# VH-VL binders against RecQ-mediated genome instability protein 1 (rmi1): the designs that were tried, part 31

Target 1, 235 residues: RecQ-mediated genome instability protein 1 (rmi1), of Schizosaccharomyces pombe (q10160)
Amino acid sequence: MNQTTTLSTELTELGVRVQNRWLQSLLDYLAKKHSTGANTTPQLVMQYLVASDIRESTTSEGAAPYIVSEQHNVRIENTMLLQIVRVREIGISIVNQLEYLNDLEELKKLKGQKVIRLVHDESGDEEQNDDDGLTEAQDAVQKGSELKKMCRLILEDSNGQRFWGLERKPIKGIQLSTKLGTKLLVKNVLVRRGVLMLDPNNTTILGGSIEEWDKDYFPKRLIEELKGELSKTKA
Below, E stands for the ipSAE of ESMFold2; O stands for the ipSAE of OpenDDE; V2 stands for 0.75 times the mean of E and O plus 0.25 times the DockQ between their complexes.

## First folded at step 17 (VH-VL; framework fv_mosunetuzumab)

Design b2 (from k2 with light chain Q27K S99D; at its last look DockQ between E and O 0.64; V2 from the best seeds 0.00; counts 0 for: pae E 2.2 > 2)
Fold by OpenDDE, look of step 17:
Structure b2 (fold): chain C 235 residues (1-235), chain A 122 residues (1-122), chain B 112 residues (1-112)
Amino acid sequence: as target 1 above (235 residues)
Amino acid sequence: EVQLVQSGAEVKKPGASVKVSCKASGYTFTGYYIHWVRQAPGQGLEWIGWINPNRGGTKYNEKFKGRATLTADTSTSTAYLELSSLRSEDTAVYYCARGLYWSSGYFFFDYWGQGTLVTVSS
Amino acid sequence: DIVMTQSPDSLAVSLGERATINCKSSKSVLYSSNNKNYLAWYQQKPGQPPKLLIYWASERESGVPDRFSGSGSGTDFTLTISSLQAEDVAVYYCQQYYDTYTFGQGTKVEIK
């Protein structure tokens, strides 16, 4: 059996239907990188898959079988592979979100400055415990998780169909800081008024991102978007 | 063996259009992007844009938006660059290059065409 | 646009000696999510297209001699030829592919 066929079969068992051309191109790359192309595992492929655009890397078999926006009180039984286009927190005021995000941005600036200083001051002895900055960043991420109430997502399938997803219950890993292009497996999901009703039982986070979407997005671009939304609401 | 073979040199007048072809072989044409890069005589490299032959999606350098058109024929495994409203400054060697797309975002160029000289002269 | 600046513009090195080319980006080309530098090095000989040497700042393309190495992260990168050979006479370009595509102005490497 061709390595491609074997990997495709294994990935299908994981709920992912890859395009053969994409998989072949990946294998070609991996063969260049690793003298032993023989050691490509489904897990390794999945690492690259979650970083891909599923419109290019996966087949329509994992797409929504219907125009989701036109569906009401319909359950989609098929397992869908989806990617997150946008995340919005709808359970917290925009103002409170902006406050939080601004604080995060300030913390990032401070950390960036410390890293630059550490590279320049190779001369002095003092082992000051850099542990505090990592703890603050972890605390900030933890605070972000505590601020989560309910997210609304724009989701996209392998066909490029975009539709809304709403958390009915909090899903771990879905938050404002969730990377754009994060891959989700959604199974047996209820559609109400064109919106997917997401919960921990029907949604699995695979991870990853789309670089083009995610690069420099959080928190800076998100802040800008939220400010724009706030201004429209006041007008 | 992966090969990108480009069309021959072109001489054009200002205001005219030029269409350069790039025939790909030795790999699955729809499995990679085709990038176009130009190099003016004695100058550096300038990226023009890319095309995804699979769906025909394109991205252009803002500098070339409206003048450059990228197309691909999957039946012949050939990519095309059309540049309109030619100016003397467009005199350059134009290259097609293969780009990987297995991940989202941008990738380096692993194979190049031999280049096509386009001369724009009055 | 991310501006790539190479230094020097030209370099004359004796055969068997080390050649070092620097490349600086106006913005970091390190992607935090995968910890990769979106930087490549190309070699261009006269009358030929560019040839890929290094990608991800430090990974050698297949068939590239071991004497070529890439290093650096963020905004500062270096291409090193440990022992210059006659066939290494070329113009070398750095390229970022973090945000669209931009190239350095090139560095001409000649034999002294």
Scores: ipSAE 0.549, ipTM 0.821, lowest interface PAE 1.4, mean pLDDT 90
Fold by ESMFold2, look of step 17:
Structure b2 (fold): chain C 235 residues (1-235), chain A 122 residues (1-122), chain B 112 residues (1-112)
Amino acid sequence: as target 1 above (235 residues)
Amino acid sequence: EVQLVQSGAEVKKPGASVKVSCKASGYTFTGYYIHWVRQAPGQGLEWIGWINPNRGGTKYNEKFKGRATLTADTSTSTAYLELSSLRSEDTAVYYCARGLYWSSGYFFFDYWGQGTLVTVSS
Amino acid sequence: DIVMTQSPDSLAVSLGERATINCKSSKSVLYSSNNKNYLAWYQQKPGQPPKLLIYWASERESGVPDRFSGSGSGTDFTLTISSLQAEDVAVYYCQQYYDTYTFGQGTKVEIK
């Protein structure tokens, strides 16, 4: 009878505690598309949930149990649902990160300009020497891989509390290009000096984004933010 | 049945303020955003801002930031637009409209109030 | 802000004939991650508030007659009224909701 109660129970089994008013609003929208909501599954709801702002879509039961910044050497055993506010690479210099991002944009422009060709026959021969190896940025672009060593995250829970997360070990899917608002399930995480110590064993990436944060962010606004951070360290 | 019923027409002097109300019925007030849009006589539509009645969050068109204030009273299911430092150019019909809630992005408006004419003249 | 430009500013069409209204955005309103065009169309009859017709560029709102259809993607969009009726005399607005909200200047549809 109470479709929201049934779906909410099923979503809780998947680790997500959904707000009833949010779920009802989604069901109203989905009924508009199909003139009924009869075939709504927890899997479909999860697709919309990971694209939501968990401050609106989920209850505080999945939030941090206390003020994280005030904790040291404590383990949070319960499962938290978090969203990524910002990603920063801290194991690679900002200058090298800016080179990487600029190289990606230049490669994208070249592929998009199929009429224009670069000719390096005579002038480019010296650039092909093996002794003049590629920068880390150029190598990552050529390989189609992410420039990655160690990320620090700004994380947010359903109550809007923000705190730091630091990769103890690289987590596949967390890099500069990770969408803002990506949802994480984090469990059994150690807190040191108010920072969550993240690794692949305690972190599950659910995906998604927050559209207002992520649209047109990577790479242009990231470049601007990194330039601003670099100016502070040089000043 | 979804309805948005707005307060009556107002006449104001330049420099004054106006407060327009929008009473919602027929749906869960805290489950949707309320947007405000204005239309000068014979002109197009201009978005002013939105309010989330559940948490009180707001967003404003930069043109109106500092002059427009959006509020909501969940106990009466009523949203308010207050516009200060009125100019003759603010003469318009002011609409409230309902926006969808479940997404983290911007959304279209599915129901509109009847409009409130605000006339600014000395 | 994303500027929305409609054409024509006014259009006269005989009853039962096709009316076509164009809307162009200054930037793409297609969000590649979800493949949705953040574009809506509204109808406004004299003395009335706007009424939602089309959302996500091509999806018709419930209760809107089948003669209304939307098409297009990215920056170029079209509202089509396949067989104009007397009650369709109105001003039509496109709206982007990709980055805040902006409306086209409107297209007045009249009977010829």
Scores: ipSAE 0.581, ipTM 0.794, lowest interface PAE 2.2, mean pLDDT 87
ESMFold2 (binder alone), look of step 17: mean pLDDT 92; pTM 0.943

Design b3 (from k2 with heavy chain N54D G57K; at its last look DockQ between E and O 0.62; V2 from the best seeds 0.00; counts 0 for: pae E 3.1 > 2)
Fold by OpenDDE, look of step 17:
Structure b3 (fold): chain C 235 residues (1-235), chain A 122 residues (1-122), chain B 112 residues (1-112)
Amino acid sequence: as target 1 above (235 residues)
Amino acid sequence: EVQLVQSGAEVKKPGASVKVSCKASGYTFTGYYIHWVRQAPGQGLEWIGWINPDRGKTKYNEKFKGRATLTADTSTSTAYLELSSLRSEDTAVYYCARGLYWSSGYFFFDYWGQGTLVTVSS
Amino acid sequence: DIVMTQSPDSLAVSLGERATINCKSSQSVLYSSNNKNYLAWYQQKPGQPPKLLIYWASERESGVPDRFSGSGSGTDFTLTISSLQAEDVAVYYCQQYYSTYTFGQGTKVEIK
């Protein structure tokens, strides 16, 4: 069996239906990088898959079988591979979100400055406890998790169909800081009024991102988007 | 062996259009992006755009939007660059290059065509 | 657009000596999610297309001699030829592919 076929089969078992052309391209690259193409594992392929646009890397077999927006009280039984286009927190006021995001931005600036300083000050002895900045970042991430109530997602399938997903129960890893292009496996999901009802039982996070979407998005662009939404609501 | 073979040199007048071809061989044509890059005489490299031959999806440098058209024929494994409204400043060697397909992001170019000189002169 | 600036514009190095080319990006080309620098180096000889030497800032393309190495991260990158050979006479370009595609202005490497 061709390595491509074997890997494709294994990935299918994981709920991912990869395009053969994409997989072959990846294998060619890996063979170039690693003298022994023989060591390509499904796990390694998955790492690249979650970083891909599923419209390019996966087949329509993992797409929604219907126009989701037109469905009501229908359960989609097949396992869908989806990617996150947008995340919105709908359980917290925009103002509170902006406050949180601004704080995060400030913290990032501070960390960036510290890294620059650490590169320049190779000279001086003072063991100042860099522990505080890591703790603050951890606290900020923890605060982000604590602030989570309910997310609404724009999801996209391999055919490019976009539809809403609503978090019915908290899903670990779904939050404002979730990377755009994150891949989800959604199975046996209920559609209500064109919206996927997402919960931990029907949604698995595979991870990853789409670079073009995620680069420089969080928190700066998100802040801008939220500000824009706030301005529209006041008008 | 991976090869990109481009069409021959072109001489055009200002305001005309030029279409350059890039025939790919030695690999699965639809498995890679084709990029176009130009180089004016004695100058650096300028990216024009890319095409995904599988779906015909394109992305252009903003500088060339509206003037550059990228197409691909999967039956012949040939990519095309058409540049319209030619100006003297468009005089350059135009290159096609192969980019990787396994990511949705941006890629480096591992194989290049030999280049096509396009001269725009009155 | 990310601007790539190379230094020097030209470099004359004796055979067997080290050649060093610098490339600076106006913005970081490091992607935090995968910790990769979206930077490549190309060699272009007269009358030829560019040839890929280095990708991801430090990974050598297949068939590229070991004397070529790439280093750096974020905004500052270096191409090093540890021992310049006669066949290394060329113009070298850095390229970012982090956001769209831009090239440095090139560095001409000649034998002294």
Scores: ipSAE 0.109, ipTM 0.693, lowest interface PAE 2.8, mean pLDDT 88
Fold by ESMFold2, look of step 17:
Structure b3 (fold): chain C 235 residues (1-235), chain A 122 residues (1-122), chain B 112 residues (1-112)
Amino acid sequence: as target 1 above (235 residues)
Amino acid sequence: EVQLVQSGAEVKKPGASVKVSCKASGYTFTGYYIHWVRQAPGQGLEWIGWINPDRGKTKYNEKFKGRATLTADTSTSTAYLELSSLRSEDTAVYYCARGLYWSSGYFFFDYWGQGTLVTVSS
Amino acid sequence: DIVMTQSPDSLAVSLGERATINCKSSQSVLYSSNNKNYLAWYQQKPGQPPKLLIYWASERESGVPDRFSGSGSGTDFTLTISSLQAEDVAVYYCQQYYSTYTFGQGTKVEIK
């Protein structure tokens, strides 16, 4: 029993169809690093796999079975391994998103200067609540929570096909701060007008990133991208 | 044992081209990147570019883009650097080196070829 | 381009004593998502290609003697040879691989 064959079988049971040459390269590295007999488990391999580009690390058996943009009212029953190219919040205005992201960036700069900011006390839940006039962005920053309503994703499969995914129900871990290249397992998903209809029942977040996409992206480059999108809608 | 064996020294005139080979052995050739690095006499190291031998995908240092061409032949496990429009400042030892690719980022170079001296003189 | 600056340019150290080489990057080479420093150290003896010593700032390549160690994070890194041997006479280079690849200018180590 070849170690590569055994691991590949075990990974397939986890929903991942690994490329043999990628797995061999990883095993060579791990064996060199642990020169006294490394015990490589599928769980360890998954840690490296989620940090990979699935176009290199996985086979086409986990890809979309057809051109997704050409489909309507079909269900993809197969499990697909996908990576997130972009995340966009579409239930909240770009202006409010920019306010939120700029406030986070300002908070980061103050923390770097080791200046202690006064904690803003939250009011209790009263029956006669007075509307305090906070925007959704201001409220999220004040509470230390994510600014989230509904995300649209650009997704990519192992063949490099890109398509839209729409959150029909909130999926924990999908928000503006989600790392680019995050891996998803998507199973039994409905396709409507070329868009995958995602929800917590058909989507499992594996984590990870693609370094070249994600390095220095959130929040600075996201702010720049959103400003560009806003300028086009104003013009 | 991993080995990278390069072609022999070259003497060229300005304006000519040179093609340096790097034959790999002892590992799965398509499972690693091949990088090219040069070192002018008495100077430090300068990265030229990489090639993914399996797909032929390349990336170049902007300084060499348009003059350097990286190729690979998987049937012979050999990578090539071609550098055109040679100048006297291109006189250097040219190294190939192996880099891992199991992650989506950049990697260090774990094995190096012996180097190929390219001399550009009138 | 991330500029890598080594200090000193050269040093002379008595046999058996400690040699310390510094490397500074113009921007951080620490990737916060995996908490790894994308920094390597190479040794180059006269007439030979570079040889990998240290990767991820502090991890020693197989076959490299324990007297070589790497430390530091972010922008400031150190290669230490705890007890210099005659065969350690070489030029040492740091390299970042956070964004493409750049090398320090080198530090020549000699026996005093």
Scores: ipSAE 0.482, ipTM 0.770, lowest interface PAE 3.1, mean pLDDT 87
ESMFold2 (binder alone), look of step 17: mean pLDDT 92; pTM 0.943

Design b4 (from k2 with heavy chain F108W; at its last look DockQ between E and O 0.65; V2 from the best seeds 0.00; counts 0 for: pae O 2.3 > 2)
Fold by OpenDDE, look of step 17:
Structure b4 (fold): chain C 235 residues (1-235), chain A 122 residues (1-122), chain B 112 residues (1-112)
Amino acid sequence: as target 1 above (235 residues)
Amino acid sequence: EVQLVQSGAEVKKPGASVKVSCKASGYTFTGYYIHWVRQAPGQGLEWIGWINPNRGGTKYNEKFKGRATLTADTSTSTAYLELSSLRSEDTAVYYCARGLYWSSGYFWFDYWGQGTLVTVSS
Amino acid sequence: DIVMTQSPDSLAVSLGERATINCKSSQSVLYSSNNKNYLAWYQQKPGQPPKLLIYWASERESGVPDRFSGSGSGTDFTLTISSLQAEDVAVYYCQQYYSTYTFGQGTKVEIK
């Protein structure tokens, strides 16, 4: 069996149906990078898959079987591979979100400055204070998780269909800081009024991102978007 | 062996259009993007845009939006760059190059065509 | 647009000596999610297209001699030729592919 076929089969078992051309291209790259092309595992391929645009890397077999926006009280039994286009927190005021995000931005600036200083000061003084910045960042991420109530997602399938997903119950890993392009496996999901009802039982996070979407988005661009939304609501 | 073979040199007048071809071989044509880069005489490299031959998706440098058109024929494994409203400043060697797309990000160019000189003169 | 600036514009180095080319980006080309620098180096000989040497700032393309190495992160990058050979006479370009594609102005490497 051709390595491609074997890997495709294994990935299908994981709920991912890859395009053969994409997989072959990846394998060619990996063969060049690693003298032993023979050691490509499904796990390794999955790492690249979750970083891909699923419209390019996966087949329509993992797409929504219907126009989701036109469906009401329908359960989609098929396992769908989806990617997150946008995340919105709808259980917290925009103002409170902006406050949180601004604080995060300030913390990032501070960390960036510290890293630059560490590269320049080759001088030997062991100042122990590097532990506090990592703890603050961890605390900020933890605070972000605590602020989570309910997210609404724009999701996209391998055909490029976009539709809404709503958390009915909190899903771990879905939050404002969730990377755009994160891949989800959604199975046996209920559609109400064109919206996927997402919960921990029907949604699995595979991870990853789409670089083009995710680069420099959080928190800066998100802040801008939220400000824009706030201004529209006041008008 | 991966090869990109471009069409021959072109001489055009200002205001005219030019279409350069890039024939790919030695790999799956739809498995990679085709990028176009130009180089004015004695100058550096300037990216024009890319095309995904699989779905025909394109991305352009803003500088060339509206003047550059990228197309691909999967049956012949050939990519095309058409540049309209030519100016003297468009005189350059135009290159096609292969780019990876197994990730959603941007990638480097691993194979290049031999280049096509386009001269725009009155 | 990310601006790439190389230094020097030209470099004359004796055969067997080290050649060092610097490249600076106007903004970081390091992607935090994968910790990769979206930077490549190309070699262009007269009358030829560019040839890929280095990608991800430090990874050598297949078939590239070991004397070529890339280093750096964020905004500052370096291409090093450990022992310049006669066939290394060329113009070298850095390229960012973090956001769209831009090239440095090139560095001409000649034999002294």
Scores: ipSAE 0.664, ipTM 0.853, lowest interface PAE 1.1, mean pLDDT 90
Fold by ESMFold2, look of step 18:
Formats: C-alpha cells, structure tokens, sequence
Structure b4 (fold): chain C 235 residues (1-235), chain A 122 residues (1-122), chain B 112 residues (1-112)
C-alpha cells in the first residue's frame, strides 16, 4: 500500500476517517519540513488532524448516520468524530458563571499590575477577601479549579450537522475553558429527544481546536455571549 | 510542479466589470485554498479574499465586499475573480495564490500566479 | 485589521554584506495555543510575482538559500540576508496571517 493508503488505514483503526486530499496536502507540507526523510506516523498526523476543521479533513463515514434531532431512544453504535462548537454550563447560574469569569480576568490584570506596582490597594487585598469563601465562583478561583457542574455542548460532524450533547456524568476536559473545535470520539451513544447522552464511557477527548472559533474567545468573548444570554432570559 | 496560470491583461472603463481566471496544475485543486491579491503600480500587496474549491466557501476583505466575487470550477481546476463597478484606483496587477488547507487557521501563500494587469481608465 | 509596518523603505547593501529588514505589527501575531508567530516573508523581483521565503516567522521554505533567515516574536520581526548576492535585489514584504491577511509596505533591497 502507498503511504497515503497505509496512513488512512491506521487512522481508521484510531477511529478517524480522513479525506485523501487533506492527508496529501499535509504530507506535502511535512515532506518540505522533514526533507531528511523522517517518516510520518499516524500519531503525528493525528496531531495535525485535531487542529483541523473536520468538515474539510474527514469523510462523512464518521458523521452521524441520520438527522439526530429527529431521533429518540436510539443508540449510535458506530464511532463518530465530532467537534465542539460551544460549551455551556447549565448546572450553575449565569450570574455565578459571569462572576467566575470576571474574577479570573481581573485576577490576571491585578497580578500583572502587582508585578509592575508594589502597592497595597484593592488588588493586594482581593485574594484575602476572596478567602472568606463567598461564592462557588470565588471558591473555584481561590482553589485554581474549573467552575463546573454539568455542561451542554453544541457538536458538529463532518457534514456540518449540528446537534446537542448533554454531559450525563462529568467528562474530564469538558468545562467552560474547553477550546472551541475540540475533537471528540463518541461511540455507543444513546440519543434521547434528539440529544446525545455523553459520559466518560462513550466519549474520548482528542483535543485540538478550530483557530477562527477559539482565538481570543475565552474568557472575554464568552463573557459577552453569557451577558447576552442573561438579558434574553430576564426579558 | 505546482503552477497557477492566469488570464491575460485587461483594459476597462470605470463602471465595468472584469473577470480574471487562474488555472491550477500540478496538485489536487480541491486540497488548497485560492487567494487573490492585488498590487497597484509601484505599491504594495493587498489581500482581496479566498475561495475553498472543495466546499465553495469564500471570505472577502471588507474593502471589496459587494464588488468582488470569487468562484471556482473544479472540473477545469480554475478559480475566478470578478470585480465589478471598476474605478481608476482598481488599476493593479491581480495575483492568485495557493494557501494551505490542512489546518483550520490562516496560512501563508506558497505559490503565486504570474499576475494579470487590469487597467481602468476613461 | 493588523497593520504591518516595515523599515527601512529602501536599503543599499554591498555584495557579501548583511541586509536587515524589520517588520512591526500593530498587535501580537503570536498565537499562544500553538506558540507560533503567524508571519511570513516574500521576495518580489521586478516583473515577477512574490515568492515565499519564510513562514512561521523563522522557518525557511524549501529551496530558499541558507543566507535568508527570519527572527523575532510577537510584534517585532526581522528578515536577515547574511551575505547579499546579486540575485537578492528585490522588494521584500512581510505578511501576517494571524487574523485575515495584511502585508507590510515593502522594503527595496539594492546593491550599493
């Protein structure tokens, strides 16, 4: 088998069905970069694939087999490759989420100012006030942990079909800070009322992002999106 | 060998339209973006937009929205730039260029066409 | 838009000597997630299209001589021609591809 066919077969064994035109364009680039004859492995290709838009890099064989929103109580046994369009925390109030994100952003500003300025002021005393344990948001910032209870995802397959995924049990790596375009392998997933029921047993995080979606997104643009959602909820 | 061969020079009057072609060879046409860049006489380079020949998607520099139209014909491996409502300041050499495809980000341009001079004068 | 400013506008250098071209962006073109600088350099000889020299700020395109090198990060970048040759007489452009595409105004390199 030639190099493209061999790599494609090996990637399929990892759950990813690549388009030959995408793989060839990557191999052309890598050949220039590794002119000394370095061999391309499926692991190296996977590193580039997770940074891709799967609508361009993968075939429809890894997509949802039907219109997901029209399904109830069916199981998709095959492995799907999906990319995360959006992440939303639905088990914590938007107000607390905004507090968390704003505190993270202000903490980074205050640390930057503290490195430049050595003055007792609101920035110097804020961590002491946060140590009073006021909110879930303040506690998460103090502990350096993610603010998380239960996420709902907008997912996209290689055909551009978008559908909901609901985290039934916590999946490590799914939180507000998860990069947009993160790739998931989802296998044996139950679809209920048009929503994929995700858990650690059926979901594998491959990582990656889509640069146009994720660049400069967290936390500033997420804050803007949540404020917009909050105003619509109040109206 | 990768080649981008463009159509010949054009002379147009203000208000007219021009359509420049860019025929690709030596690679899989649908595996790369085609960008359009122009260069006014004695001046620098200005990006116009890109087309993804595989999916037909386009993106334009805001300066050209409404006047520029990018298309591609995969059966002939040819990309097109159509620029309407021409003005004298549109006088430039118009280049097509190939951009990488394998990532979701923006990329440099690794191969360029020879350029097409479009002259707009009344 | 990210504005790219080159200096100098014109540069005269003796054969075999070093030529240095600077490029400054109005905002950082370093993407923290992959730690890459989204900057390229092009060479354009009279009557020819631009030719790619450098991508990712410092990586040389295949077939480009070793005398061409790129350096810098964030907002400040440099193209260096370590030993200028006659065929290097051209206009040189930097380009950012961090957010869409913009080019510097160009630097003309001549032999003194």
Amino acid sequence: as target 1 above (235 residues)
Amino acid sequence: EVQLVQSGAEVKKPGASVKVSCKASGYTFTGYYIHWVRQAPGQGLEWIGWINPNRGGTKYNEKFKGRATLTADTSTSTAYLELSSLRSEDTAVYYCARGLYWSSGYFWFDYWGQGTLVTVSS
Amino acid sequence: DIVMTQSPDSLAVSLGERATINCKSSQSVLYSSNNKNYLAWYQQKPGQPPKLLIYWASERESGVPDRFSGSGSGTDFTLTISSLQAEDVAVYYCQQYYSTYTFGQGTKVEIK
Scores: ipSAE 0.615, ipTM 0.818, lowest interface PAE 2.1, mean pLDDT 87
ESMFold2, look of step 17: ipSAE 0.607; ipTM 0.814
ESMFold2 (binder alone), look of step 17: mean pLDDT 92; pTM 0.944
ESMFold2 (binder alone), look of step 18: mean pLDDT 93; pTM 0.945
OpenDDE, look of step 18: ipSAE 0.375; ipTM 0.764

